VH-VL binders against Prolyl 3-hydroxylase 1 (P3H1). Designs and how they scored, part 8

Target 1, 115 residues: Prolyl 3-hydroxylase 1 (P3H1), of Gallus gallus (Chicken) (q6jhu8r557to671)
Amino acid sequence: SHLVCRTAIDEKQEGRSDNSHEVHVDNCILNAEALVCVKEPPAYTFRDYSAILYLNGDFEGGAFYFTELDAKTQTAEVQPQCGRAVGFSSGSENPHGVKAVTKGQRCAIALWFTL
Key: E = the ipSAE of ESMFold2; O = the ipSAE of ESMFold2 at other seeds; V2 = 0.75 times the mean of E and O plus 0.25 times the DockQ between their complexes.

## First folded at step 4 (VH-VL)

Design Cc4 (framework fv_ciduvectamig_arm2)
Fold by ESMFold2-Fast, scan of step 4:
Structure Cc4 (fold): chain C 115 residues (1-115), chain A 126 residues (1-126), chain B 110 residues (1-110)
Amino acid sequence: as target 1 above (115 residues)
Amino acid sequence: QVQLQQSGPRLVRPSQTLSLTCAISGDSVSSNSAAWSWIRQSPSRGLEWLGRTYYRSKWYNDYAVSVKSRITVNPDTSRNQFTLQLNSVTPEDTALYYCARDHYYGSGSYPYFDYWGQGTLVTVSS
Amino acid sequence: QSALTQPASVSGSPGQSITISCTGTSSDVGGYNYVSWYQQHPDKAPKVLLYEVSNRPSGVSSRFSGSKSGNTASLTISGLQAEDQADYHCSSYTSSSTLVFGGGTKLTVL
């Protein structure tokens, strides 16, 4: 598992205002222009299922969202909430990103499973 | 075969901007599976990662806390290269600067550097 | 000042084993399995030796192995050879999505 914490000031200094984490797929390399996802390094191609668990809720922004393979067309969004978990398949059906944290600090644990 | 070739001024005066270029062959600066980093080395501080740039449907940057206010890492897709700009330099910025290919993808991927440039010794003095 | 703590030097004789430690905090070494090790010979760029704590890139000798316990990662070199005399650097991913290095360890083969 991986603990990730991001703050509003960190993201502003890095020039990120709309996305905290880029849109990606957990087990392949997304080519959004070609609308394909290729299983190759550095992606962990053996991952089958992914989950993220929010550890706090005293921040603004930081929403988890899903897109089509174009990495632009949003299909779903999950607002952060302390103790909320989001589960999804690791493959090309679930390109996803995280919107920028606008106030405070967001901490979450990412988990990956192999069948 | 991936090769990184560095160029840029080797002497910079205090308060000026340090600028270095890293030219890439054997890979694309806009590759979705790579990131591109700058690292420096000095006797007193050892190795310090400074920042990375990478393309994932749009360009992103990550920067080390110690340099965030002074640093820019910029890609140039037409010339297949990326640059380091470090503003308001002091003698403490004197170091051997390396560019490197970074295996950072995101989503819990492991960042490590598999190809490095030859290094550029930059001296900051008046 | 380096974020991760390594011994300044270690030494061994040909054929022996040595271990180099790399100690951080729960927000870097302790929080992730994203520790890498680099070997650096004089006047050369560093070369990746291990990544993800214990994975070896193609072409790296099986004499090099890695492990991690709590906030400390370790590099072990078995069957020590003269060519192993070099500086060794550890690095770790952090909770702020940045990367930090240790101070480096000089290995002397006696």
Scores: ipSAE 0.013, ipTM 0.679, lowest interface PAE 8.1, mean pLDDT 83

Design Cc5 (framework fv_ciduvectamig_arm2)
Fold by ESMFold2-Fast, scan of step 4:
Structure Cc5 (fold): chain C 115 residues (1-115), chain A 125 residues (1-125), chain B 110 residues (1-110)
Amino acid sequence: as target 1 above (115 residues)
Amino acid sequence: QVQLQQSGPRLVRPSQTLSLTCAISGDSVSSNSAAWSWIRQSPSRGLEWLGRTYYRSKWYNDYAVSVKSRITVNPDTSRNQFTLQLNSVTPEDTALYYCARDYYGSGSYPYFDYWGQGTLVTVSS
Amino acid sequence: QSALTQPASVSGSPGQSITISCTGTSSDVGGYNYVSWYQQHPDKAPKVLLYEVSNRPSGVSSRFSGSKSGNTASLTISGLQAEDQADYHCSSYTSSSTLVFGGGTKLTVL
């Protein structure tokens, strides 16, 4: 498990991306141009399932979203809510990212499971 | 070239703790492309994976269900080694114990590419 | 008993091909492409031959090949040589996030 907090101030600093976390896959190295995801270091290849648990909801932005392997075509978006959990398989079927936090602080616990 | 050198007591009494060390040369115990496993071999059970330790921003352990309540696999970065501790041993734990490197190579799941020399541990009174 | 089923022994003559099977369930061999094969000579540690069903590490002879169909993975040794006489072990990742081995197969080169 891993606790992650992001704030609007942090994400307005020079050098910050538009996203709080760029599109990636949790257990392989995504090559969006080639449309492949290769399980090798530094990827944590033992991961089968991932979950994000939101610890608060008093912020704006910070949406979790899924894409196709091209890392561009958005397929789903999950709005943050205190106590909401987002569960998904860790593999190439679920490339995902996190949008910038625009107000407040977003705190979540990241969890990974091997089955 | 990677070498794994095992050391530790070869005779353990029932109910005591079995403790072995695996010293690594040619790689780092904190390498993010490797994990470090203990495997044993006995006539009755064949080869049996016991557990591993590995570093991926923090240290992780995975353990086989059959030994999970009794086993600890610990890294030591200062000596570049890792250890096996197996508590409450019984004669059933008598086996040839190997340490091994779990290596990812070009694949998506690790395989054991280097093995220690093996240590025969006898559990008897 | 071992988690994966291998024949206890197989035999062949120099120049022949032999195949060793490794049978599990949909929760290990059938569910994942994470099967490895190891060769073990007497009084030696095992040595990797194949990983992820069919991938061969550098330095391993192309005479060794692997495949999988359903719940059964297979190791094929072509152009059998006297030094191939050894024990062969398969292993697989499982749905319980563990690794299991087969019972081992003794290959005799006659």
Scores: ipSAE 0.000, ipTM 0.537, lowest interface PAE 13.4, mean pLDDT 81

Design Cd3 (from C10 with light chain S54K N55E; framework fv_ciduvectamig_arm2)
Fold by ESMFold2-Fast, scan of step 4:
Structure Cd3 (fold): chain C 115 residues (1-115), chain A 127 residues (1-127), chain B 110 residues (1-110)
Amino acid sequence: as target 1 above (115 residues)
Amino acid sequence: QVQLQQSGPRLVRPSQTLSLTCAISGDSVSSNSAAWSWIRQSPSRGLEWLGRTYYRSKWYNDYAVSVKSRITVNPDTSRNQFTLQLNSVTPEDTALYYCARDHYYGSGSYPYYFDYWGQGTLVTVSS
Amino acid sequence: QSALTQPASVSGSPGQSITISCTGTSSDVGGYNYVSWYQQHPDKAPKVLLYEVKERPSGVSSRFSGSKSGNTASLTISGLQAEDQADYHCSSYTSSSTLVFGGGTKLTVL
């Protein structure tokens, strides 16, 4: 498990359109240029399922989103909500990132499971 | 808190084996959220990552191409430490050697960076 | 020679912004978002400033920011201060599952 908090001040200093977490895959190493995700050490290859739990909702931005392997073509987006959990398989079918927080502070817990 | 404490000979003769130990406190060498690296620094080459050892259901090693034929990085779970062995040393291996923890803090599968470093050991290779 | 190319030196005055580049290939900087930056003061071990191109560890000043375009990653220091005078090193994951460093850049605050 891992607690992560991101603030609007941090995002504004990097650029508002930038992601607060760049697109990645939880159990393999993504090369978005080559369109491959290599499921070998040092990656956490034992991860089978991932979940993100939002701890607050008093912020703007910070949406969780999924992409194709190119890390550019968005396939889905989940709006933050206090107590909301997003579950997904940890593999190359679910590249994902987190959009910039534009107001306030976003706090979430990341969880990983081995089946 | 995590501390890395280095020990080992500071003078090694050409053709012999350079051997250093990094003792870990505040974390386990078999932690699945860490990897344990050796890095050296010299004026001519700057920082060079040499290799790492880490536990992910079993032990793994990754080594830099330039040293792969001469290097071994070994964990010791009973003493909570890891070692560097570099064979057939030459004067070009003279450097300040660091051990470091390569640790995961983010949600990615390889977002590792060096968050704790040992104090450094200056190793001179000369006769 | 280092695998990643950095300028040997850069200089600026207090209050200015400076940028340090780190250029690799598609098999390291260009292929992966696993670029880190380290600050090193004399006689000290390096200290991480940024990881994953632009992420700041807790306690690192927001004056330090990162970006990447193609095969080049960049570290920008805004509002330059005297204590920023140090060596700066970039590193990247590679397609062979190794790590490589740049040659280092000496920043002089004039």
Scores: ipSAE 0.200, ipTM 0.752, lowest interface PAE 4.9, mean pLDDT 84

Design Cd5 (from C10 with heavy chain S107L, light chain N33K L99W; framework fv_ciduvectamig_arm2; at its last look DockQ between E and O 0.60; V2 from the best seeds 0.00; counts 0 for: pae O 3.8 > 2)
Fold by ESMFold2-Fast, scan of step 4:
Order: sequence, then structure tokens, then C-alpha cells
Structure Cd5 (fold): chain C 115 residues (1-115), chain A 127 residues (1-127), chain B 110 residues (1-110)
Amino acid sequence: as target 1 above (115 residues)
Amino acid sequence: QVQLQQSGPRLVRPSQTLSLTCAISGDSVSSNSAAWSWIRQSPSRGLEWLGRTYYRSKWYNDYAVSVKSRITVNPDTSRNQFTLQLNSVTPEDTALYYCARDHYYGLGSYPYYFDYWGQGTLVTVSS
Amino acid sequence: QSALTQPASVSGSPGQSITISCTGTSSDVGGYKYVSWYQQHPDKAPKVLLYEVSNRPSGVSSRFSGSKSGNTASLTISGLQAEDQADYHCSSYTSSSTWVFGGGTKLTVL
């Protein structure tokens, strides 16, 4: 599990105008051009389920979103809210990213589970 | 802050084994959010990635095809370091050798870049 | 030869913009967003300038920007300054779970 806090200042300093975290898959390495996700090291291939828990909601931006394997076609977006949890399978069904924080600070806990 | 400190012989004779050590401070060699790489640089070949070691429930190694038959990258958890062993060296292995960390975000399983580098060790292969 | 193709040299004058290309294949630059650029001054280790094509580490000037189209990634340096004179290296992850580098580009600020 990991605690992740990001601020709008962090985003500006790192030149991250679009995403805090680029689109990826939690248990394989995504090749978005080939539309494949290869389940091999150094990926954490043992992950089966992922969850993210928002610890606050008093910020702007920072939305969690899902895409198709092309890493471009957005399929869903989760609006951050204090205490909201998002659970999903760690595999190629759920490529996801996090949009840049534009104001304030976003804190969340990321968790991974194995069957 | 993470720091990588290299040590090892600077002169190796042809056919011998080149051995270098990279000592890590500020991170663990068994950190599951990092991989530990060796990269060399020569005027004729530029930068060349050689291989890496990393821990993901067990130890893994990945090696460049050009050196795969001669190379071993080994972690040493007790000393928090990792080593390069390159067998049967020739003058073409003369290069500046760097160790480096390729850091992987704990939030994902994807590689991204070499964020910390050692100081570099010039190794000459000559009689 | 290196796995990724870069021009051997590029030059510019202070205040100008220059662009350095890095061309690979669909198994590296074309397939992945894991493309990085490194700046190297004489007798120094490489320093990361950009990662994931266009993102800057904290402390890297906004004069450095990156893009990618198909199998080619590009580094653009705007408002060229004397201290930008250095070697620039691109790097990409590959479908073989390895890293490859370009041949390097020597930037001369005239």
C-alpha cells in the first residue's frame, strides 16, 4: 500500500499539465500502439485487484479515469470525494490514469491484492 | 536523498573478468519500486544499457542481448549494493561504466527513467 | 550502431530554438510512452531532462519540451543559452523488457 499526496505546485514544478499519473495497467506493461499489455517482470504481475481510497476532497482536478488499451479513449471518470474508494481488477481490462491537480492537495492510499 | 557510489578496478586485462560494485544509500537494493542498472559509455557506441537486477517477490535480471552470454548483475542485500560481472573482456569493453536506478512508481508497474546515477568508473581493457 | 537514431550534431545561436529527433521502431519509441531525454556536460554523468516523452523533473527549465509522433520522439530547446551546449541522449523501453539509447547529439551553441 502507498500513501500518495500531490499538490498543484508539484504538478507545475514537474511540467505535468495533463496528468499526475500517466495511463498504465497495474500488473502488466502496456503497449498502447499494439493494444497489448504484457504480463511479465518488471511489472507487478501478482496483483489481481487494485483499490484507491481518497483521503480528502478539497482540491481541484486530480480525477481518476479509465481508458481503452489505446490509453486515449476514456471510458470512465471518478470524481474525487473524501472517503470514496474505487476498486477494479489490476489487469488489462482497466487501464487508468490520474489527471493533474490544478488547485490544492490530493491525498489517496493505493492498495493491491492477490488471489 | 539517494546516492550511488561505484568502486572496482580501473584496469583489466583481456580475457579476464571485469567486476564493479555499486553501493546504495537512501534506498534499499530490495526496494520493489526500483531496478538497479549498469550502463556504459564509449566514444564509438555512445550510451549502452547492459542489464539490471530487481526484487519483485523474488530476484529478476534482464540483460542486453549484446552482453547476455558474459554478464551477471547481482544484488547483495546485506551490504545494500549490487555488482556487475562481465566475463572474457576485450579492448572493445573499454568504457566509462555507470550504475543507475530506474525508478518505478509504486502506484503502477511501469518503468520510467534513470533518476540517480553513480559517478562513473573508467575501465580500460589493455595488456 | 545505436538502437535509436539521433543526428550526430546540431547547432544554434543564443535565443534560437533547436529540435533533436530520436527515431526507433514500433517495438520501442513507437510502442511505449517510456521515452526519456538526458543532458550530459563534459566529464559529468547524464542528467534526466524529460521522461514519459514530455514530463520535466522538478528543476528542469520549461525551455525543454518533448513530443512524439509515430516512431519519432523530439526534444525542443527554446531560448537557447550557452549552458545548453552539451550532449543529448534519448532512451526508450523496448518490447524485450530492456532499455536502449540513441547515438547522442552534440549541441553547439555558436
Scores: ipSAE 0.339, ipTM 0.821, lowest interface PAE 4.0, mean pLDDT 87
Fold by ESMFold2 at other seeds, look of step 8:
Structure Cd5 (fold): chain C 115 residues (1-115), chain A 127 residues (1-127), chain B 110 residues (1-110)
Amino acid sequence: as target 1 above (115 residues)
Amino acid sequence: QVQLQQSGPRLVRPSQTLSLTCAISGDSVSSNSAAWSWIRQSPSRGLEWLGRTYYRSKWYNDYAVSVKSRITVNPDTSRNQFTLQLNSVTPEDTALYYCARDHYYGLGSYPYYFDYWGQGTLVTVSS
Amino acid sequence: QSALTQPASVSGSPGQSITISCTGTSSDVGGYKYVSWYQQHPDKAPKVLLYEVSNRPSGVSSRFSGSKSGNTASLTISGLQAEDQADYHCSSYTSSSTWVFGGGTKLTVL
């Protein structure tokens, strides 16, 4: 499990104007041009399910979103809210990212589960 | 604060084995957010990634095709270090050898970059 | 004979902007966003400037920026300064789960 906090200042300093976390898959290495996700070491292949728990919601930007394998076509977005959890399978069916925080600070806990 | 300290002989004769050690402080060789690489540098070839060792529920290795038949990279958890063994060396293996940490993005499954490097060891292969 | 092609040298005057190219294939630079750039001063180990094509680690000046198009990644240094005189290396992750490097570019600040 990981605690993740990002501020609008951090995003700007690191040159992250669009994404706080680039679109990725939790248990394989995504090649968005070839539309394939390679589930081999050193990837964390043992992750079967993922969850994000929001610790706050008093920020702007920072939306959690899902895409197709192209890492561009958005298929869903989750509105952040304190105490809201998002659960999903860790594989190539759920590429996802986090948009840059534009005001305030986003904090969340990431969790992974192995069957 | 992560630091990598290299050691090993600087002169190796042709056909023998080149052996180098990289001691790690401030991190674990078995860290699941890292892989541990050897990279060499020469004027004619520039930087050349050789191989790595890493722990993901068990130990794995990946090696560059150019050296795959001759290379072994081993972890040593009790000493918190990893080693390079390069067999059957020739003068073309003369280079400045670095160990480096290959940092991985823990919130996903992908590599970032080499964030910590050893000081370098110039190894000469000659009679 | 490096896996990625960089110009051997580049020069510029203080205050200018310069760009260093790094050309690979669809199996590395073209296929992955896992492209990084390293600065190396004489007798020093390389130090990362950019990763994921364009992202700066903490402590790296915003004068360094990166991009890619097709099989070519680019490092741009704006507001060139004397301390920027160094060797610059690109690297990419590959479809065989390995890393490859460019041949390096020597930057001379005039």
Scores: ipSAE 0.434, ipTM 0.826, lowest interface PAE 2.9, mean pLDDT 88
Fold by ESMFold2, look of step 8:
Structure Cd5 (fold): chain C 115 residues (1-115), chain A 127 residues (1-127), chain B 110 residues (1-110)
Amino acid sequence: as target 1 above (115 residues)
Amino acid sequence: QVQLQQSGPRLVRPSQTLSLTCAISGDSVSSNSAAWSWIRQSPSRGLEWLGRTYYRSKWYNDYAVSVKSRITVNPDTSRNQFTLQLNSVTPEDTALYYCARDHYYGLGSYPYYFDYWGQGTLVTVSS
Amino acid sequence: QSALTQPASVSGSPGQSITISCTGTSSDVGGYKYVSWYQQHPDKAPKVLLYEVSNRPSGVSSRFSGSKSGNTASLTISGLQAEDQADYHCSSYTSSSTWVFGGGTKLTVL
């Protein structure tokens, strides 16, 4: 498991790009131009299922979203809420990212499962 | 926080094996969020990524095509180090050699960038 | 030669903007967003300026920006300062699960 907290970017650390999670796949390396995801090391190929559990909801932004393999076409969005969990397969079916937190601090736990 | 300290000989004869060591502090060579690379720099080729070792439930290596037949990169978990072995060197292997951490986020399969570099070791291959 | 093509040198005057190009193929720069840029002063190891084409790590000035079009990535330095005089290197992840670098560009601040 992995605890992740992100704080709104308008603090003194201007231009921080680690305030969000860019669109990626959990068990392969996404090539969005070729519309493929390469499931080979050093990718975490042993991940079969992923989950995220939100620990709070008192913030703005930070939405979790899914895309097509192009990493651009949004297909779904999940608003964070305290105690909400999102489960999904770790493979190329589920490219995803997290939008920037615009106010407050977002905290979640990420989990990965191997079959 | 993370520091990489290089060691090894600076003069190697042609046809011999170049061997360098990179000691890691502030991280583990078996970290599941990192890969450990060797990169060299010369006036004729600029920066050249040579290869890496990393642990993802077992040990893996990836090597650049240009050196694949001659290179070995090995971890040493007991000393928290990794090594470069480059066989059958020629004067064309004269370069400034760096070790570097290739950062990978544990959250997703996400190649990143080289965030920590060793101090560099100038290796001359000459008779 | 290097796997990625950069101009050997570029120059500019203080306060101006300059760009440095990095051209690869569809198997590296064109196919992946995993493109990074490094600044290197004499006798120093490279230091990352940008990753994922345009993202800045903490502590990197907003004067450094990046973009990509087709097989070519670009580094732009605005408000050029004397301390920007250095070598600049691009790198890209490849379809063979390896990294490649450009040949480097020497920036001279006039």
Scores: ipSAE 0.443, ipTM 0.810, lowest interface PAE 2.5, mean pLDDT 86
ESMFold2, look of step 5: ipSAE 0.264; ipTM 0.731
ESMFold2 (binder alone), look of step 5: mean pLDDT 90; pTM 0.923
ESMFold2 at other seeds, look of step 5: ipSAE 0.339; ipTM 0.751
ESMFold2, look of step 6: ipSAE 0.373; ipTM 0.781
ESMFold2 (binder alone), look of step 6: mean pLDDT 89; pTM 0.918
ESMFold2 at other seeds, look of step 6: ipSAE 0.432; ipTM 0.797
ESMFold2 (binder alone), look of step 8: mean pLDDT 90; pTM 0.925
ESMFold2, look of step 9: ipSAE 0.388; ipTM 0.776
ESMFold2 (binder alone), look of step 9: mean pLDDT 90; pTM 0.926
ESMFold2 at other seeds, look of step 9: ipSAE 0.317; ipTM 0.767

Design Cd6 (from C10 with heavy chain S107E, light chain N33K N55D L99Y; framework fv_ciduvectamig_arm2)
Fold by ESMFold2-Fast, scan of step 4:
Structure Cd6 (fold): chain C 115 residues (1-115), chain A 127 residues (1-127), chain B 110 residues (1-110)
Amino acid sequence: as target 1 above (115 residues)
Amino acid sequence: QVQLQQSGPRLVRPSQTLSLTCAISGDSVSSNSAAWSWIRQSPSRGLEWLGRTYYRSKWYNDYAVSVKSRITVNPDTSRNQFTLQLNSVTPEDTALYYCARDHYYGEGSYPYYFDYWGQGTLVTVSS
Amino acid sequence: QSALTQPASVSGSPGQSITISCTGTSSDVGGYKYVSWYQQHPDKAPKVLLYEVSDRPSGVSSRFSGSKSGNTASLTISGLQAEDQADYHCSSYTSSSTYVFGGGTKLTVL
């Protein structure tokens, strides 16, 4: 597991992506132009399930979101809330990213499971 | 805090094998969140990634096409280090050689950037 | 031959903004969001400035920002300072599970 904190740079974060996490897939290498995700090393191909646990909620922005394989078409978004967990399969069905934190600091624990 | 410390000969003759070692502290060479790369720098080619080794249930290597037939990147878990062997060197292999960690921080990412680098070793290939 | 194309040099004055481009193909910069930028001062190893196109490691100034459009990634340095004078290198992951670098850009702060 890993503790990850994303911090707002300043109050003028709107339109910035500097403190965001770009769309990726947890167990394969996503080529968004080709619309494929190749399950090979150095990707962590052994990951079967992923979870993110929010440790705080006193920040703005930092939403977790899912996309299609194009890494552009958003399919879902999860608003941060202290104690909220987001669980999902680690494969190509769940490309995801994190939007920029616009105020404060977002801290979460990332967890991965092998079945 | 991660430190990478390089060692090895600075002068190699053409046709010989170039051999360098990178000693790791603050992380394990078998860490599942890391890959261990060799990168060289020369005026004619700029920065050039050569290859990496990493542990994911077993050891893997990836190598750049330009050196694939001559290169071995080998881990040593007992000494917590990894090495570069480059066979049949020519003057074109004269470069500043770096070891580096290819690592991720956080939510489900895989290695994709070099966050710690060794000090560099200038290797000259000449007779 | 570097795989990614960068301008050889760029210059600016303190307080200005400059942008450095990094152009590849659909098999590297265009295909993946795994573009990194590195700053290198004389006689020092490269230091990561940005990863995943625009993400900044802890301790890197907010004056450094990144973007990508098609096959071209860009590094922008705002509010130029004398200490920004350095070489800047882009890198991208490739469809062959390797990394490629650009030729490097020498930034001169006048």
Scores: ipSAE 0.121, ipTM 0.740, lowest interface PAE 5.4, mean pLDDT 84

Design Cn1 (framework fv_ciduvectamig_arm2)
Fold by ESMFold2-Fast, scan of step 4:
Structure Cn1 (fold): chain C 115 residues (1-115), chain A 128 residues (1-128), chain B 110 residues (1-110)
Amino acid sequence: as target 1 above (115 residues)
Amino acid sequence: QVQLQQSGPRLVRPSQTLSLTCAISGDSVSSNSAAWSWIRQSPSRGLEWLGRTYYRSKWYNDYAVSVKSRITVNPDTSRNQFTLQLNSVTPEDTALYYCARDRYYDILTGYPYYFDYWGQGTLVTVSS
Amino acid sequence: QSALTQPASVSGSPGQSITISCTGTSSDVGGYNYVSWYQQHPDKAPKVLLYEVSNRPSGVSSRFSGSKSGNTASLTISGLQAEDQADYHCSSYTSSSTLVFGGGTKLTVL
C-alpha cells in the first residue's frame, strides 16, 4: 500500500500534460501505439488486482478514468469521494489514469494484491 | 533530499574489471518507487545507459545489450548502496560514469524512466 | 553512436523560442510516452527538465515544454535566457525494456 497526494497545478506550460497520472497499466508495459501491453520487468508483474481509496473529497478534478489500450479512448470515469474505493484487475483490460487536480490536494491510498 | 556519492578507481588496465560504488542517502536502495542506474558519457558515444537494479517483491536487473555479457549491477541493502562491475574493459570503456536514481512519478505506474538525481560522476580511464 | 537523432547544435537570441527534435523509431519514441529531456551545463551532471514527453518536475521553469508526434519528440524553450546555453539530451524507453539517449544538442544563446 502507498499513500499518494497530488496538488493542483499552479502554473502550466504550453504542451504540458494536464494529467496527475498518465494512462498506464499496473502490471505490464503499455505501448499505446502498438496496442500491446508486455508483462515483463520493470513493470510490477506480480500485481493481479489493484485498488485506490480516496482519503478526502475537498479538492476539484483528480477523476480516475479507464481507457482502451490506445490510452485515448475513455471507457469509464470515477468521481472522487472521501471513502470511495475503486477496484480493478491490474492487467491490460484496465488501462487507467488520473485527471489533473485543479484545486486543492487529492490524497489516496493505493493498494495492490497478488494471487 | 537525495544524495548519490560515487567512489572507485579512476584508472583501470585493459582486460581488468572496472568496479564503482554509489552510496545512497535520503532514499532506500530497496525502495519500490525507484530503480538505480549506471550511465556513462564519452565524446564518441554521448550518454549511454548501462543498466539498473531495483526491488519489486524480488530483485531485478536490466542491462543494455551492448554491455550485457560483461556487466553486473548489484544492490547492497546493508550499506544502502549499489555497485557497477564491468568485466574485460577496453580503452573504449573510458568514460565519465554516473550513478542515478530512476524515480517513478507514481508507484502505480511502475515505469516512467527518468533520472531525477545523479551522482557527481567519476572519470574512468582504461589504459596500459 | 546514439540511438536517437538530435541536431548537433541550435542557436537563438535572448527572448526568442527554439525547438530541439529527437527522432527515434516505433520501438522507442514512437511506441511509448516515456520520453525525457535533460539539460547539462559544462562539467556538471545532467538535470531532468521533462519526463513522460511533457511533464515538468517541480522547480523547472515553465519556459520548457515538450510534445511528441509519431516518432519525433520535441523540446521547446521559450523566452531564451543566457543561462539556457547548455547541452540538451533526450532519452526514451524501448520495446526491449532498456533506455536509449540521443546524441545531444548544443544550444548557443547569441
Scores: ipSAE 0.013, ipTM 0.642, lowest interface PAE 7.7, mean pLDDT 82

Design Cn2 (framework fv_ciduvectamig_arm2)
Fold by ESMFold2-Fast, scan of step 4:
Parts: C-alpha cells; structure tokens; sequence
Structure Cn2 (fold): chain C 115 residues (1-115), chain A 128 residues (1-128), chain B 110 residues (1-110)
C-alpha cells in the first residue's frame, strides 16, 4: 500500500488533456494502440485486486475513471469523497486513470491484493 | 533524502571490462517501488539508457539491445549498491556514466516513471 | 541517430513560447503514456521536468507543459526566461521493457 498525494495544476494549456495519473492497467503493460495488455516485468503481474481509498475531499477535480483498452473510451467515473473506496480487478478489464486536480491537494491510499 | 554516489576507474584499456559502482543512501536497492539504472552520455550519441536492475519478489534485469551482449547490472543488498560491468570496451564506450533511480513511487500504476535521483557522473575514457 | 527524433536546436526570446517535439513509433511514444522530459544545464546531471507526458514533479515551474498526439510528444515552455537555456531530452518506455532517449535539443535564449 502507498500514500499518493497530488497538488492542483497551477496552469492548464488550452486544448490539452492533463491527468494526475495516465490511463494504465495495474498488473500488465498496456499498449493502447495495439489494444493489448502484456503481463510481464516491470509490471506487478502478481496483483489480482486493486483498491484506492480517498483520505480527503477538500479539493476539486481528481476524478477516478475507467476506459476501454484504447485508453480513450471512458466507461465509468467515480467522484472523490473523503472515506470513499474504489475496488476493481487489477487486470486488462479495468484500464483506469485519474483526472487532474484543479484546486487543493488530493491524497489517497492505494492497496493491492493477491489471491 | 536519496543520494547516489559513484565510484570506479576513470581509465579503461580497449578490450577490458569497465566496472562502476553506485552506492545508495536513503533507500534500499531491493525497494519494490524503484528500479536502478545506468545511463551514459557522449557527444556523438547523446543520452543512452544501458540497463536496470529491480526487485519484484525476485531480481530482474532489462538491457538496451545495443549493449545486451556485453552488459551486467548487478545489485548488492548487503552493501546497498549496484554495479555496471561492460565487457570488451572500445573507444566508442568513452562517455560520462550516470547511475539513477527510476521512480515507481506512484506505486499503484506499477510502471517505471522517470529518473528522480542521479549520481554525480563518472567520466570514463577508453584509451590505450 | 537516437531512437526518438528531436530537433537539434531551438531558439526564442524572453517572454516567448517555444515547443520541442519528440517523435517515435507505436512501440514507444505512440503506444504508451510514459514519456518524460529532462532539462540539463552544462556540467550537471539531467533533471526531470515532466513525466507521464504532462505531469510536473513538485518544484517544476508551470511554464513547462507537455502533450502527445499519435507518435509525437511535445514540451512547451511559456514565458521563456534566460535560465531556460539548456539541453532538453525526451525519453520513452518501449514495448520491450527498455527505455530510449531522444537526441536532445539545445535551447538558446537570445
């Protein structure tokens, strides 16, 4: 488990999409152009389940979101809330990222489990 | 605070083995949130990543194709350091050599991110 | 030649904006969002400016921004200042679990 904090982006360039965390998969290396996710090092291939726990809610932005393997087609979004947890399988069925924090600081604990 | 300190010979003869050591303080060489890399810089080729070593339940190495047949990057947990060995050197291997930590601190992604700490650099000359 | 293509040099005047490109293939820049940018002043080790295409580490000025389109990543420096005169390097993760650098770009502030 790790504590992750992200501070607001002071400026944002017009027409650009900045994320706090780019779209990835937790237990394989995602190639969004080829639409494949390869389980090999340096990825943590032993992860089976992932969770993120929000530690505060006094910030703006920072939404957690899921995509298809193309890393573009959004399938779901979770709004941050103090004490909220997001759980999901670590594999290629759940590519995900985190949108930019636009005000304040977002802190969360990331957790991974092995079956 | 993480600090990387390099040591090793600055002059190596052609055909011999280039050997450098990077001593780590402020982190463990077996940390599962880091990888440990060697990078060199020359006027003709710019920056070249050479290879990494990292611990994820066991030790792994990745090496650049251009040096893969001649290179070993090796951890030493007892001294908290890692080494570069480059065999059969030629004058083309003359370069400024850096060790660096590749950060995985945003651990939930699991992917290598960037080099957040660098050693001081060692200029190695390959000459007769 | 380096694996990633950068212009050898770029120049600008104080207050202007400049952009440095970094072009690879679908097996590196195009396939992954793991592009980093480094600034290097003479006789110093490189220092990270951006990672994961557009993220800034703590202490890096908001004048530095990054983007990616297809196989090309870009570093933009706005409000150019004299101390920005340096070499700039891009890097990318590859489909072989290796890392490649661009050839480097010398920025001159005129």
Amino acid sequence: as target 1 above (115 residues)
Amino acid sequence: QVQLQQSGPRLVRPSQTLSLTCAISGDSVSSNSAAWSWIRQSPSRGLEWLGRTYYRSKWYNDYAVSVKSRITVNPDTSRNQFTLQLNSVTPEDTALYYCARESYYDFWSGYPYYFDYWGQGTLVTVSS
Amino acid sequence: QSALTQPASVSGSPGQSITISCTGTSSDVGGYNYVSWYQQHPDKAPKVLLYEVSNRPSGVSSRFSGSKSGNTASLTISGLQAEDQADYHCSSYTSSSTLVFGGGTKLTVL
Scores: ipSAE 0.014, ipTM 0.682, lowest interface PAE 7.2, mean pLDDT 83

